# VH-VL binders against q8ixk2r445to577: the designs that were tried, part 10

Target 1, 133 residues: q8ixk2r445to577
Amino acid sequence: FFGMLQNKGLTDYCFDYNPPDENQIVGHQVILYLCHGMGQNQFFEYTSQKEIRYNTHQPEGCIAVEAGMDTLIMHLCEETAPENQKFILQEDGSLFHEQSKKCVQAARKESSDSFVPLLRDCTNSDHQKWFFK

## First folded at step 9 (VH-VL)

Design s106
Fold by ESMFold2, fold request of step 11:
Structure s106 (fold): chain C 133 residues (1-133), chain A 121 residues (1-121), chain B 111 residues (1-111)
Amino acid sequence: as target 1 above (133 residues)
Amino acid sequence: QVQLVQSGAEVKKPGASVKVSCKASGYTFTSYWMNWVRQAPGQGLEWIGVIHPSDSETWLDQKFKDRVTITVDKSTSTAYMELSSLRSEDTAVYYCTREGKYYLSYAMDYWGQGTLVTVSS
Amino acid sequence: EIVLTQSPATLSLSPGERATLSCRASESVSYYDLSYMNWFQQKPGQPPKLLIHDASNRATGVPSRFSGSGSGTDFTLTISSLEPEDFAVYFCQQSYSTPYTFGGGTKVEIK
């Protein structure tokens, strides 16, 4: 699948990647932002290896969650997807991180008005439901 | 002046199918979720499912999954709901309703006039 | 599936009186400071009309005598002074989790 990865619960919010330094694509956090489709910040590919790829740049980035963490950060993609880069987009819309046994939820960043995807215990909330647009 | 205009009343026998249409005007049809909700006589409201017209992304109540198909025709700004294998319990007024966009949420802010579907022997 | 229980089933009041309608959810419908509970008014032969979205926000054109409150699982619709046009059935509805669900309704009728 290729497109904008949208949250069901929050009005028109999509995965967005906007690293502070355009030349340093690795190591920064994925955020949620209003879906707009302008530029390259909101386009991702869901691959047969269960990767969520940011492939509008070279080298390509793949979303990962490091052990013991709950944040989605950009790593370099590898030929064989590492376990921490595998997300299962299920038929019920949940986005399951198998290594952590947790689901991606739209979450408020600290006490700000900004939102980010984070791993949380799986629920049926629409804030844990995702689809490609 | 958002408007949702539905097709006319239907009378069906058990085991048949019905297809209800909902013509939208006064807004950008492809930008808003469209729900289907029904109300049996003397009963409350029951959500059936929702579709996003831009890509046909669809979410259904499991109770209807095997019997309901929700579709759109973008060229005519029209949503459709087809319910198959009708039973007498499916007798209801069927509504289309769009979800308006609000702060971090959606809400069903405009409703069609309703389509009565009667299923009788 | 989130079950919404409305009470009372019927509220018999006179014009000018205050109406208080309750809706209880079987589990929380709140996300941070937002509550995904909506209220609708329905008169005979008409579709539902949105009154309150997200627990406390009046929809466009809804008179100020209508107000909503609550969070988590317990929600209230208040009509501060009933007008003749307010005698109708009122439904709560949650949009927190599919399948979306409605309460059974509270009929507000003239005494």
Scores: ipSAE 0.745, ipTM 0.906, lowest interface PAE 1.2, mean pLDDT 93
Fold by ESMFold2, look of step 10:
Structure s106 (fold): chain C 133 residues (1-133), chain A 121 residues (1-121), chain B 111 residues (1-111)
Amino acid sequence: as target 1 above (133 residues)
Amino acid sequence: QVQLVQSGAEVKKPGASVKVSCKASGYTFTSYWMNWVRQAPGQGLEWIGVIHPSDSETWLDQKFKDRVTITVDKSTSTAYMELSSLRSEDTAVYYCTREGKYYLSYAMDYWGQGTLVTVSS
Amino acid sequence: EIVLTQSPATLSLSPGERATLSCRASESVSYYDLSYMNWFQQKPGQPPKLLIHDASNRATGVPSRFSGSGSGTDFTLTISSLEPEDFAVYFCQQSYSTPYTFGGGTKVEIK
C-alpha cells in the first residue's frame, strides 16, 4: 500500500513526518496531523516485509519502536527488516507491532493539543484503527 | 439544505436481495462518511456499516459482512446498500445517515427518511 | 462490541416535568476529555434526530432544555422542562469503537 495512513477515530488525522532537516531523517518522532496530502510529509509505503517506509526521500526511512519504548521514530531501512520495524496492518484496522505485541494508538502528546501515534495495549477503540487513503 | 432522499419501500421473499439507494444533496458528498442503520418494527437501532465516498473505504459490522455490500456512485452523489439472502428478521426500516465532522470526532447529524424493507412469504 | 443499556425503558411524565434518561456502556467510551456518546430523539414515523454529540454538545437547533452529561461508562440526558413536542423515544449511541451501537431506547410518554 502507498498513501496517507489515516486514523479511523480522530477527524481527518494522518501519520505525518516533519524532520527539522529534510536531509537528516533519522531519529525524529512520527506525529499525527490533519490529512491534506500536500507535500511529502504524509506519504508512506507499507511493504511486504511489514515495514512502514518514508521513501519520498533518500536514504529511505522506516518506522521503528525501540525496545521498552512506546514512541514511533524514524530509523534507516535495512535490507532485512529488523524486528522493531515490523508492523502488521490487520483486517480489523489494528496496526500491530510484532516485537512489543502492542497496537498503534492515536494519543495526545503529553499536555499539548497535538497527537502522536504511540504503542499501547491492543483494544478495539477506533483510535487504534488505521487505513491507507 | 443537507438532504438524504432514499428509494421507496420494498417487499421481498426470503432468499432474495434488496438494494436501497440514498441520494445526497446540499453538501460535498465525497467529504463525509455515510452510514447505514436499520430499525426493525418496534425495535431499536442497529448499525450496519459505513463508507467514505471519496475512496470507498468501508467498515462493516461483522454480523452483516457476508450479506451486505455498501457502494457509492460519486457522479450522482448516491450511496447504495445491498442486503442478500434475506430472512424474516431483516424486515426493518433502513436509514442512510452521514457523519458530520466535529472536534476530534464524527456524529450522525443528517438522516434519510428511511426505506421499509419487508421480508415475507 | 460495546453494549449500551438505557434506563428506564419507559418514562411517563407530564409537560413541565424534568426527565432524566440514563445510558450505561459495557466499557468506557471516553478518550482523554472526550466521550464518544451521542443522543438521538425519534418521533413516530420519523428518522432519528441528533440531539447531543460527544456527551454534552447540543446539535444545531436543539433547545437549551436538553443537556447531556457523563463520562466513561455512565451518561445522562436531561430535559429540564418537558414540552409537548418532547414526548418521543430517545436513543444513546457510541462511536468509540466499530461496530457502532445504540441503546435500546427510553420512551418518554405523556402520563
Scores: ipSAE 0.756, ipTM 0.913, lowest interface PAE 1.2, mean pLDDT 93
Fold by OpenDDE, look of step 9:
Order: structure tokens, then C-alpha cells, then sequence
Structure s106 (fold): chain C 133 residues (1-133), chain A 121 residues (1-121), chain B 111 residues (1-111)
């Protein structure tokens, strides 16, 4: 699967990554932004290694969850996907992080009009359902 | 204005298949989710599934996953719902309904006139 | 799936009276400041008509006598003063989670 990773519950919002330096693509947080399908910021790939890969840049980036965190941070992809980079996109649309046993949820930043994907306890909310477009 | 016009009533035998059409007009067909909902005579409403016409992303109620196929024809702005292996309990009025866009949500704001599907031996 | 229970099943009232319809969800359908509950009106031989979306927002063209309230699991549709054309069946519907589900309906009939 590849393309825009769109949320079902949060209408018209997609995974978005826009590093401030194209030569330094790791270490920043993945956010949610209105789906526009333009440029490279919203193109992701779900790989056979269960990675969510940001492969528009070299070296390639993979979404990771750092210890103790609930945010999605871009790391470098590895030959063998580390545990903190493994996600399961399930048939019901849920995006499950194997290591934390949490689901990726579209969330609003407090006191902000911005949105981010966060790890949360898995629920039936469509805010935890995703699909590639 | 937004209009959803569905195909005419169908009478089918058990085990047969039925394909209902829903022609949309008055809005950008590929920009809105299209749902299918049915209502048995004198009964409540039951959601079947939804499709996004832009890429045919489809979500179905598990109850129908093995018998229902939802498709679209973008060139004619028409959505289709095909139900196979028909049973008497599938007798119902079938509706297509568009999900209108609101700031952070959708709502079924326009409905087709409904298509009665009668399954009888 | 989220089960919606509407009450009462039938509401017998006269024109001019206030109607209060209840919809209870088996689990919360609210997220932050939004509640993903909608209300529909249906008359015989017609498709449902959207009345309220997101718990409290009137759809386009819906008279002001219709109002929605509630959050979490408990929601209410109120018709402040019933008009003759308001006697119909009303359904609640949640859009919080797929599969989308509807309540069993409340029939508002003339007393």
C-alpha cells in the first residue's frame, strides 16, 4: 500500500511530514494535515516489513515510536525493521503499533487547530481508522 | 441541486443477485462518500457500506462482506450496490445516501428515493 | 458495533406540544468537542431526511423548532412546538464508528 494515509474519522486529514531540512529528514514529528496529494509530504508506503515508510528522500525514513512517547517520529529505515517501527494496518482500518500495543489515533493538539497522530488505547473510533488513498 | 436517482424496483428469487444503481448529480461525485442503507418493511435502517468514488475505497458491514459489492462509475457519476445470494430477509428498500462534508465530520445529507427489492419464491 | 436505543418507541402528542426524544448509545460517540450523533426524520414512503448533525447542528432548511443536544452516550432531539407536518418517525444515527448504526426510531403520532 502506498499514497496518502488518510483518517476515516478526522475528515480529509492525512499523514503529513515536512522536515525543515531536506538533508536531515529524521527526528521530527509526523503530523496530520488536510489531504492535498501534492508534493512529497503526504506520500507514504506500508511495506512488507510492517513499516510506514517515507521514501521520497534518501536515505529513506520510517515512522517510529520512541520509548515512553506517544508521538510518531521519523527515523531512518533499517535493513531489518526495528520493533519500534512495526505497524499493522488491520482489515478494520486500525493502525496498530506492535511494540506499544497501541493504536494510532488522529488527535487534536490542545488549544490548537492542529492535529497529530498519537498512540492511544485501541477503541472503535473512526479516528483510529486509516486507509491509503 | 444535489440529486440521487436510483434504479427501479426489483423482484428476485432466493439465491439470485440484484444490482441497484444510484446516479448522482448536482455536485462533484468523486468528492463525497456514498453510502448504502436499507430498510425492511416497517423496520429500522441498516447500514450496508460506503464507498469513496475517487478511488473506490470501500467499507462494508461485516454482515454483508461476503454478499455485497459496492462500485462506482465515475464517468457516469453512478454508484452501484450488488447483493448476491438473496434471501427473503433481504426484502427491503435500499437507499443510496451521500455524506455531506462538515468541518470535521460527515453526515448523510442527501438520499436517493429508494429502491424496493423484493425477494420471494 | 455501537447500539443506539431510542425512547420512547411511540410518542403521542398534540400540535403545539413539546416533543422530547431520547437516544442512548452503548458507548460514547463523542470526541473532543464533537459528538457524532445525527437525527433523521422519515415520513411514509419517503427516505430519511437529515435534521441534526453532530448532536446539535440543524441541517440546511430545518426549522428552528428542532434542536439537538447531548454528549457522550445520551442525546436528545427536541421539537419545541409540534407542527402537523412533524408527525413522523425519527431516527438517531451515530457516525463515530463504522459500521454506522441507527436507533430503532421514535414514532411521533398525533394524540
Amino acid sequence: as target 1 above (133 residues)
Amino acid sequence: QVQLVQSGAEVKKPGASVKVSCKASGYTFTSYWMNWVRQAPGQGLEWIGVIHPSDSETWLDQKFKDRVTITVDKSTSTAYMELSSLRSEDTAVYYCTREGKYYLSYAMDYWGQGTLVTVSS
Amino acid sequence: EIVLTQSPATLSLSPGERATLSCRASESVSYYDLSYMNWFQQKPGQPPKLLIHDASNRATGVPSRFSGSGSGTDFTLTISSLEPEDFAVYFCQQSYSTPYTFGGGTKVEIK
Scores: ipSAE 0.655, ipTM 0.900, lowest interface PAE 0.8, mean pLDDT 95

## First folded at step 10 (VH-VL)

Design P8
Fold by ESMFold2, fold request of step 16:
Structure P8 (fold): chain C 133 residues (1-133), chain A 119 residues (1-119), chain B 107 residues (1-107)
Amino acid sequence: as target 1 above (133 residues)
Amino acid sequence: QVQLVQSGAEVKKPGASVKVSCKASGYTFTGYAMHWVRQAPGQGLEWMGYINPYSGGTKYNEKFKGKATMTSDTSASTAYMELSSLRSDDTAVYYCAREKYTEYYFDYWGQGTTVTVSS
Amino acid sequence: DIVMTQSPSTLSASVGDRVTITCRASQDISNYLAWYQQKPGKAPKLLISAASTLQSGVPSRFSGSGSGTEFTLTISSLQPDDFATYFCQQYYSYPYTFGQGTKLEIK
């Protein structure tokens, strides 16, 4: 799967990665932003290694969750996907983080009307349902 | 360079409608939400809502639901805001403003369109 | 709705003065605050984003500070071109709201 990774419950929003420095793509948080269809910052690939890959940039980035955290952060991809970079996109659209046993949910950043993907206990909420377009 | 050029001033009678345009140039129109902001004579600024030109999705300030309709034409790189059932208190300058990508504040503004509603 | 209250509403000052304008939010808005300058008959112009980030092309005599509920815009040495109305705006949550404005006039 590849393209814009969209949320079912938070309509019109896509995974987005906009690092402030194009030469330092590691260590910044993945956000949700209005879908724009331009590719690049909103173009992701779900790989056979269960990675969510930001591959319009070299070296390629892979979404990770650091130990004890609930935020999705960009790391460098590795030849063999580390456990913290493995997500299962399930048939019902849930995006399960294998290591933490939690699901990715569209959530407010700091209770504001800006949005980020965060790990939460898995539910059947449409805010935890994702699809590529 | 980024420019937002709005349509000219309008004089309307109560009960009429008006459609204000905002033509964008110097950037990829679909990549940026377009907001509308009103300023009544001698008053401050009031946010009306936005449109996502890529999807056509909108968000309205509840105060303007039913009054304002925001649309866009991607092929013309133009956003529109239509006001219906005009009343004298709709007299204001209406601005379009571009949202900075992922940052939400407004980095570029149109020159404003004066809408005057009088009998 | 988040109410943004500016102080003072009108400020008289002379060229060369240091000027401070305060903006208070009715709730914590973190640093989701912008400052705009507006001259008569013109559109607002962005000066400061994220409470303190000076926009490119804006003179360095402008600065912003604050977080949470109280924010300030400072002009360190007032110039003739700075006489205008200044607005703060929160972009923390919808509806976005503006302060009522501070008119900076020549003394």
Scores: ipSAE 0.774, ipTM 0.917, lowest interface PAE 1.0, mean pLDDT 93
Fold by OpenDDE, look of step 13:
Structure P8 (fold): chain C 133 residues (1-133), chain A 119 residues (1-119), chain B 107 residues (1-107)
Amino acid sequence: as target 1 above (133 residues)
Amino acid sequence: QVQLVQSGAEVKKPGASVKVSCKASGYTFTGYAMHWVRQAPGQGLEWMGYINPYSGGTKYNEKFKGKATMTSDTSASTAYMELSSLRSDDTAVYYCAREKYTEYYFDYWGQGTTVTVSS
Amino acid sequence: DIVMTQSPSTLSASVGDRVTITCRASQDISNYLAWYQQKPGKAPKLLISAASTLQSGVPSRFSGSGSGTEFTLTISSLQPDDFATYFCQQYYSYPYTFGQGTKLEIK
């Protein structure tokens, strides 16, 4: 699966990675932003290693969850995907993080109208449903 | 260079409708949300809403729901805002403004379109 | 809706003066605050974003500070080109709202 990773509940919002420096693509937080269909910052791939890969830049980045955090941070992809980079995109659209046993949920950032994907207890909320477009 | 060029001034009678255009150039039109902001004579600025040219998705200020309709034509790289049932208090300068990608403030503005409603 | 209150509404000053414009939000908006400059018959021009980030091409005499509910725009030494109306804007939550404006005029 590849393309824009769009949220079902938060209509018209997609995974977005926009690092401030194109030469330093790791270490920043993945956000949600209006889907624009241009690829690049909104182009992701779900791989056979259960990675969510950001492969529009070299070296390629993979979304990871750091210890004690509920945010999605871009790390470098590795030959063998580390445990904190493994996700299961389930048939029902839920995006499950194996290590934390949490689901990725579209959420408001600091109670603003900016949005981010956050790890939360798994529910049946459409805000935890994702699909590639 | 990024440019937003709006249609010319309009003079309308009460009850009429007007459609203002905003032609974008210098960037990928579908890649950025386009907002509309109103400024009544001698007054401040009012946010009216935005359109996502890619999806056609819109969000309106509740104050302008039923008054303003935002559309876009990707083939023409143009955003439109139609005002219906015009009243004298709709007299204002209307601006289109591009949203800074992922940052939500307005980095580029059209030159504005004056809409005058008078009997 | 979040109400943005600017003060003063009008400010008379001279070239070389240090001036400060204040913007107060009715609730915490973190740093989701922008400042615009508008001259008669022209569209607003972005000066500062994220409360304190000076935009490219904007003279360094302009600065912004604050977070939460209290924000300030400062011009360290007024130049003739600075006489205009200034607006703050919150983009913390919809609907986006602006201050009523501060007209900076020559004394």
Scores: ipSAE 0.867, ipTM 0.945, lowest interface PAE 0.5, mean pLDDT 96
Fold by ESMFold2, fold request of step 16:
Structure P8 (fold): chain C 133 residues (1-133), chain A 119 residues (1-119), chain B 107 residues (1-107)
Amino acid sequence: as target 1 above (133 residues)
Amino acid sequence: QVQLVQSGAEVKKPGASVKVSCKASGYTFTGYAMHWVRQAPGQGLEWMGYINPYSGGTKYNEKFKGKATMTSDTSASTAYMELSSLRSDDTAVYYCAREKYTEYYFDYWGQGTTVTVSS
Amino acid sequence: DIVMTQSPSTLSASVGDRVTITCRASQDISNYLAWYQQKPGKAPKLLISAASTLQSGVPSRFSGSGSGTEFTLTISSLQPDDFATYFCQQYYSYPYTFGQGTKLEIK
């Protein structure tokens, strides 16, 4: 799958990656932002290795969650996907991070009306349901 | 470069409607939310809401729900804000403002459109 | 709604003065605060974002500080071009709200 990764519950919002320095894409947090059709910062690929790849930049970035953390951070993709970069997109739309045993949820950043994807205990909330468009 | 050009001043009677336009140039129109902000005479600024020109999705300040309708025409790179059932207290300058991509604050503003409601 | 309260509402000063304008939020808004300058008959112009980040092309005599509920805009050496009305704005949660404004006038 590839395209804009959208949230079912937080309507009109997509995964977005807009690093402050386009030459240093590693280590910044993935956000949720209003969907747009520009294809750049909101274009992601879900691979056979269960990676979520950011395909606008070379070398390519892969979304990861560091041990003990709940934030989705950009890492460099590796030839063999490390476990912290593997997400299972299930038939019900849930996006499961197997290493953490948690699901990706649309959440408020600092309780604000800015949004980010975070790992949370898996529920059937529409805020934990995702699809590509 | 980036420019937001609004339609001209309007004088309307109570009960009428007005549609203010905001034509964007110098950037990809569908990539940025467009906000509307009003400034009544001698008063501060009030946020009214936004439209996502890509999807047509909107968010309104509850105060203006039912009063304001925000739309856009992507082929014309133009955002619109329509006020219905005008009253004298709708007299204000109405600004369009572009949201800075992923940052939410407003980096460019239109010149403002004065709407005067008088019998 | 988050209420933004500015102090003072009017400030008289001379060229060369150091001035400060305070903005207080009715709740913790972290650093989600912008400052705008507005001259008569003109649209607002962005000066500061994230409480302290100076926008490109804005003179370095402008600075912002604060986090949580109290914020300050400082102009270190007032210039003739700086006489205007200044607004703070929170973008922490909808509806976005502005302070009532501080009019900076020549003494």
Scores: ipSAE 0.765, ipTM 0.914, lowest interface PAE 1.1, mean pLDDT 93
Fold by OpenDDE, second read of step 15:
Structure P8 (fold): chain C 133 residues (1-133), chain A 119 residues (1-119), chain B 107 residues (1-107)
Amino acid sequence: as target 1 above (133 residues)
Amino acid sequence: QVQLVQSGAEVKKPGASVKVSCKASGYTFTGYAMHWVRQAPGQGLEWMGYINPYSGGTKYNEKFKGKATMTSDTSASTAYMELSSLRSDDTAVYYCAREKYTEYYFDYWGQGTTVTVSS
Amino acid sequence: DIVMTQSPSTLSASVGDRVTITCRASQDISNYLAWYQQKPGKAPKLLISAASTLQSGVPSRFSGSGSGTEFTLTISSLQPDDFATYFCQQYYSYPYTFGQGTKLEIK
């Protein structure tokens, strides 16, 4: 699966990664933003290694969850996906992080109208449902 | 370079409708939300809402629901805002403004369109 | 809705002066604050974003500071081209709201 990763509950919002430096693609937080269909910052791929790859810059980035954190941070992809980069995109649309045993949820950032994907306890909320478009 | 060029001034009678256009160039039109902001004579700026040209999704200020309708034509790289049931207090300069990608403030503005409603 | 209150509404100053405009938010908006400059008959021009980030092409005499509920725009040494109306804007939450504006005029 590849393309825009869109949230079901938070209509018209997609995974978005926009690092300030094109030559430094790791270390920043993945956010949610209005879907725009241009690819680039909103182009992701779910791989057979259970990675969510950001495939617009080289080297390729993979979404990771750092220890003690509930945010999604871009790391470099590795030949063998590390445990903190493994996600399960389930048939019901839930995005499950194996290591933390949490689900990715569309959430408000700092109570603002900006949004970010955060790890939360798994529920049946549409805000935890995702699909590629 | 990014440019937003709006349609010309309009003079309307009360009860009429007006449709303002905002033609975008210098960037991918569908890639950025387009906002509308009005400014009554001698007053401040008031946010009206935005449209996502890619999806057609809109968000309105509650104050302008039923008054303003935002649309877009991707083939023409043009955003539109229609005002219905015009009243004298709808007299204002209306601006289209591009949202800075992922940052939400407005980095580029149209030159504004003056809409005058008078009997 | 978040109310943005600017002060003063009008400010008279001379070339070379240091001027400060303040903007207060009715609630904490973190650093989701932008400053715009508007001249008569023209659209607003973005000066500062994220409370303190100076936009490209904007003279260094402009600066922004603050976070939470109190923000300031400072012009270190006023130039003739700076006489205009200035607006703050919160983009913390919808509906986006602006301050009522500060008209900076020649003394």
Scores: ipSAE 0.838, ipTM 0.938, lowest interface PAE 0.6, mean pLDDT 95
Fold by OpenDDE, fold request of step 16:
Structure P8 (fold): chain C 133 residues (1-133), chain A 119 residues (1-119), chain B 107 residues (1-107)
Amino acid sequence: as target 1 above (133 residues)
Amino acid sequence: QVQLVQSGAEVKKPGASVKVSCKASGYTFTGYAMHWVRQAPGQGLEWMGYINPYSGGTKYNEKFKGKATMTSDTSASTAYMELSSLRSDDTAVYYCAREKYTEYYFDYWGQGTTVTVSS
Amino acid sequence: DIVMTQSPSTLSASVGDRVTITCRASQDISNYLAWYQQKPGKAPKLLISAASTLQSGVPSRFSGSGSGTEFTLTISSLQPDDFATYFCQQYYSYPYTFGQGTKLEIK
């Protein structure tokens, strides 16, 4: 699967990665932003290694969850996907992080009207449902 | 260079409607939310709402629901805002403003469109 | 709605003066605060974002500070081109709201 990774519950919001430096893409947080269909910062690929890959830039980035964190951070992809970069996009649309055993949920950032994907206990909420478009 | 060029001044009578346009250039139109902000004479700025030109999704300030309708034409890279049932207190300069990508503030503004409602 | 209150509403100053404009938010908006400059008959121009980030092309005499509920725009040494109306804007939550403006005029 590839394209925009859009949230079901939070309508019109997609995974977005907009690093401040196009030549240094790792280390920043993945956010949610209005879907725009241009690809680029909203183009992701779910790979056979269960990565969420940001491959419109070189080197390629893969979404990771760092120890003790609930945010999604861009890391470099590895030849063999590390455990903290493995996700299961399930048939019901839930995005399950294997290592943390939590699901990715569209969440409000700091009570603002900006949004981020965060790891949360898995529920059947549409805010934890994702689809590629 | 990014440019937002709005339609010309409008003079309308109460009860009429007016549709203001905002033509975008210098960037991918569908890639950025377009906001509308009004400014009554000698007054401050009021956020009216935004449209996502890609999806057509809109978000309105509750104050302007039923008053303003935001649309867009991607083929023309143009955002539109229609004001209905015009009243004298709708007299204002209306601005389109581009949202800074992922940052939410406004980095580019149209030159404004003066809408005057008078009997 | 979040209310943004600017102080003062009008400010008379001279070229070379140090000027500070304050914007207060009715609730904590973190650093989701922008400053705009508007001259008569023109659209607002973005000066500062994220409370303190100076935009490209904006003179370094402009600076922004603050977080939470108190914010300030400072012009270290007023130039003739700086006499205008300034607005703060919160983009923390919808509906976005602006301060009522501060008209900076020549003394």
Scores: ipSAE 0.872, ipTM 0.947, lowest interface PAE 0.5, mean pLDDT 96

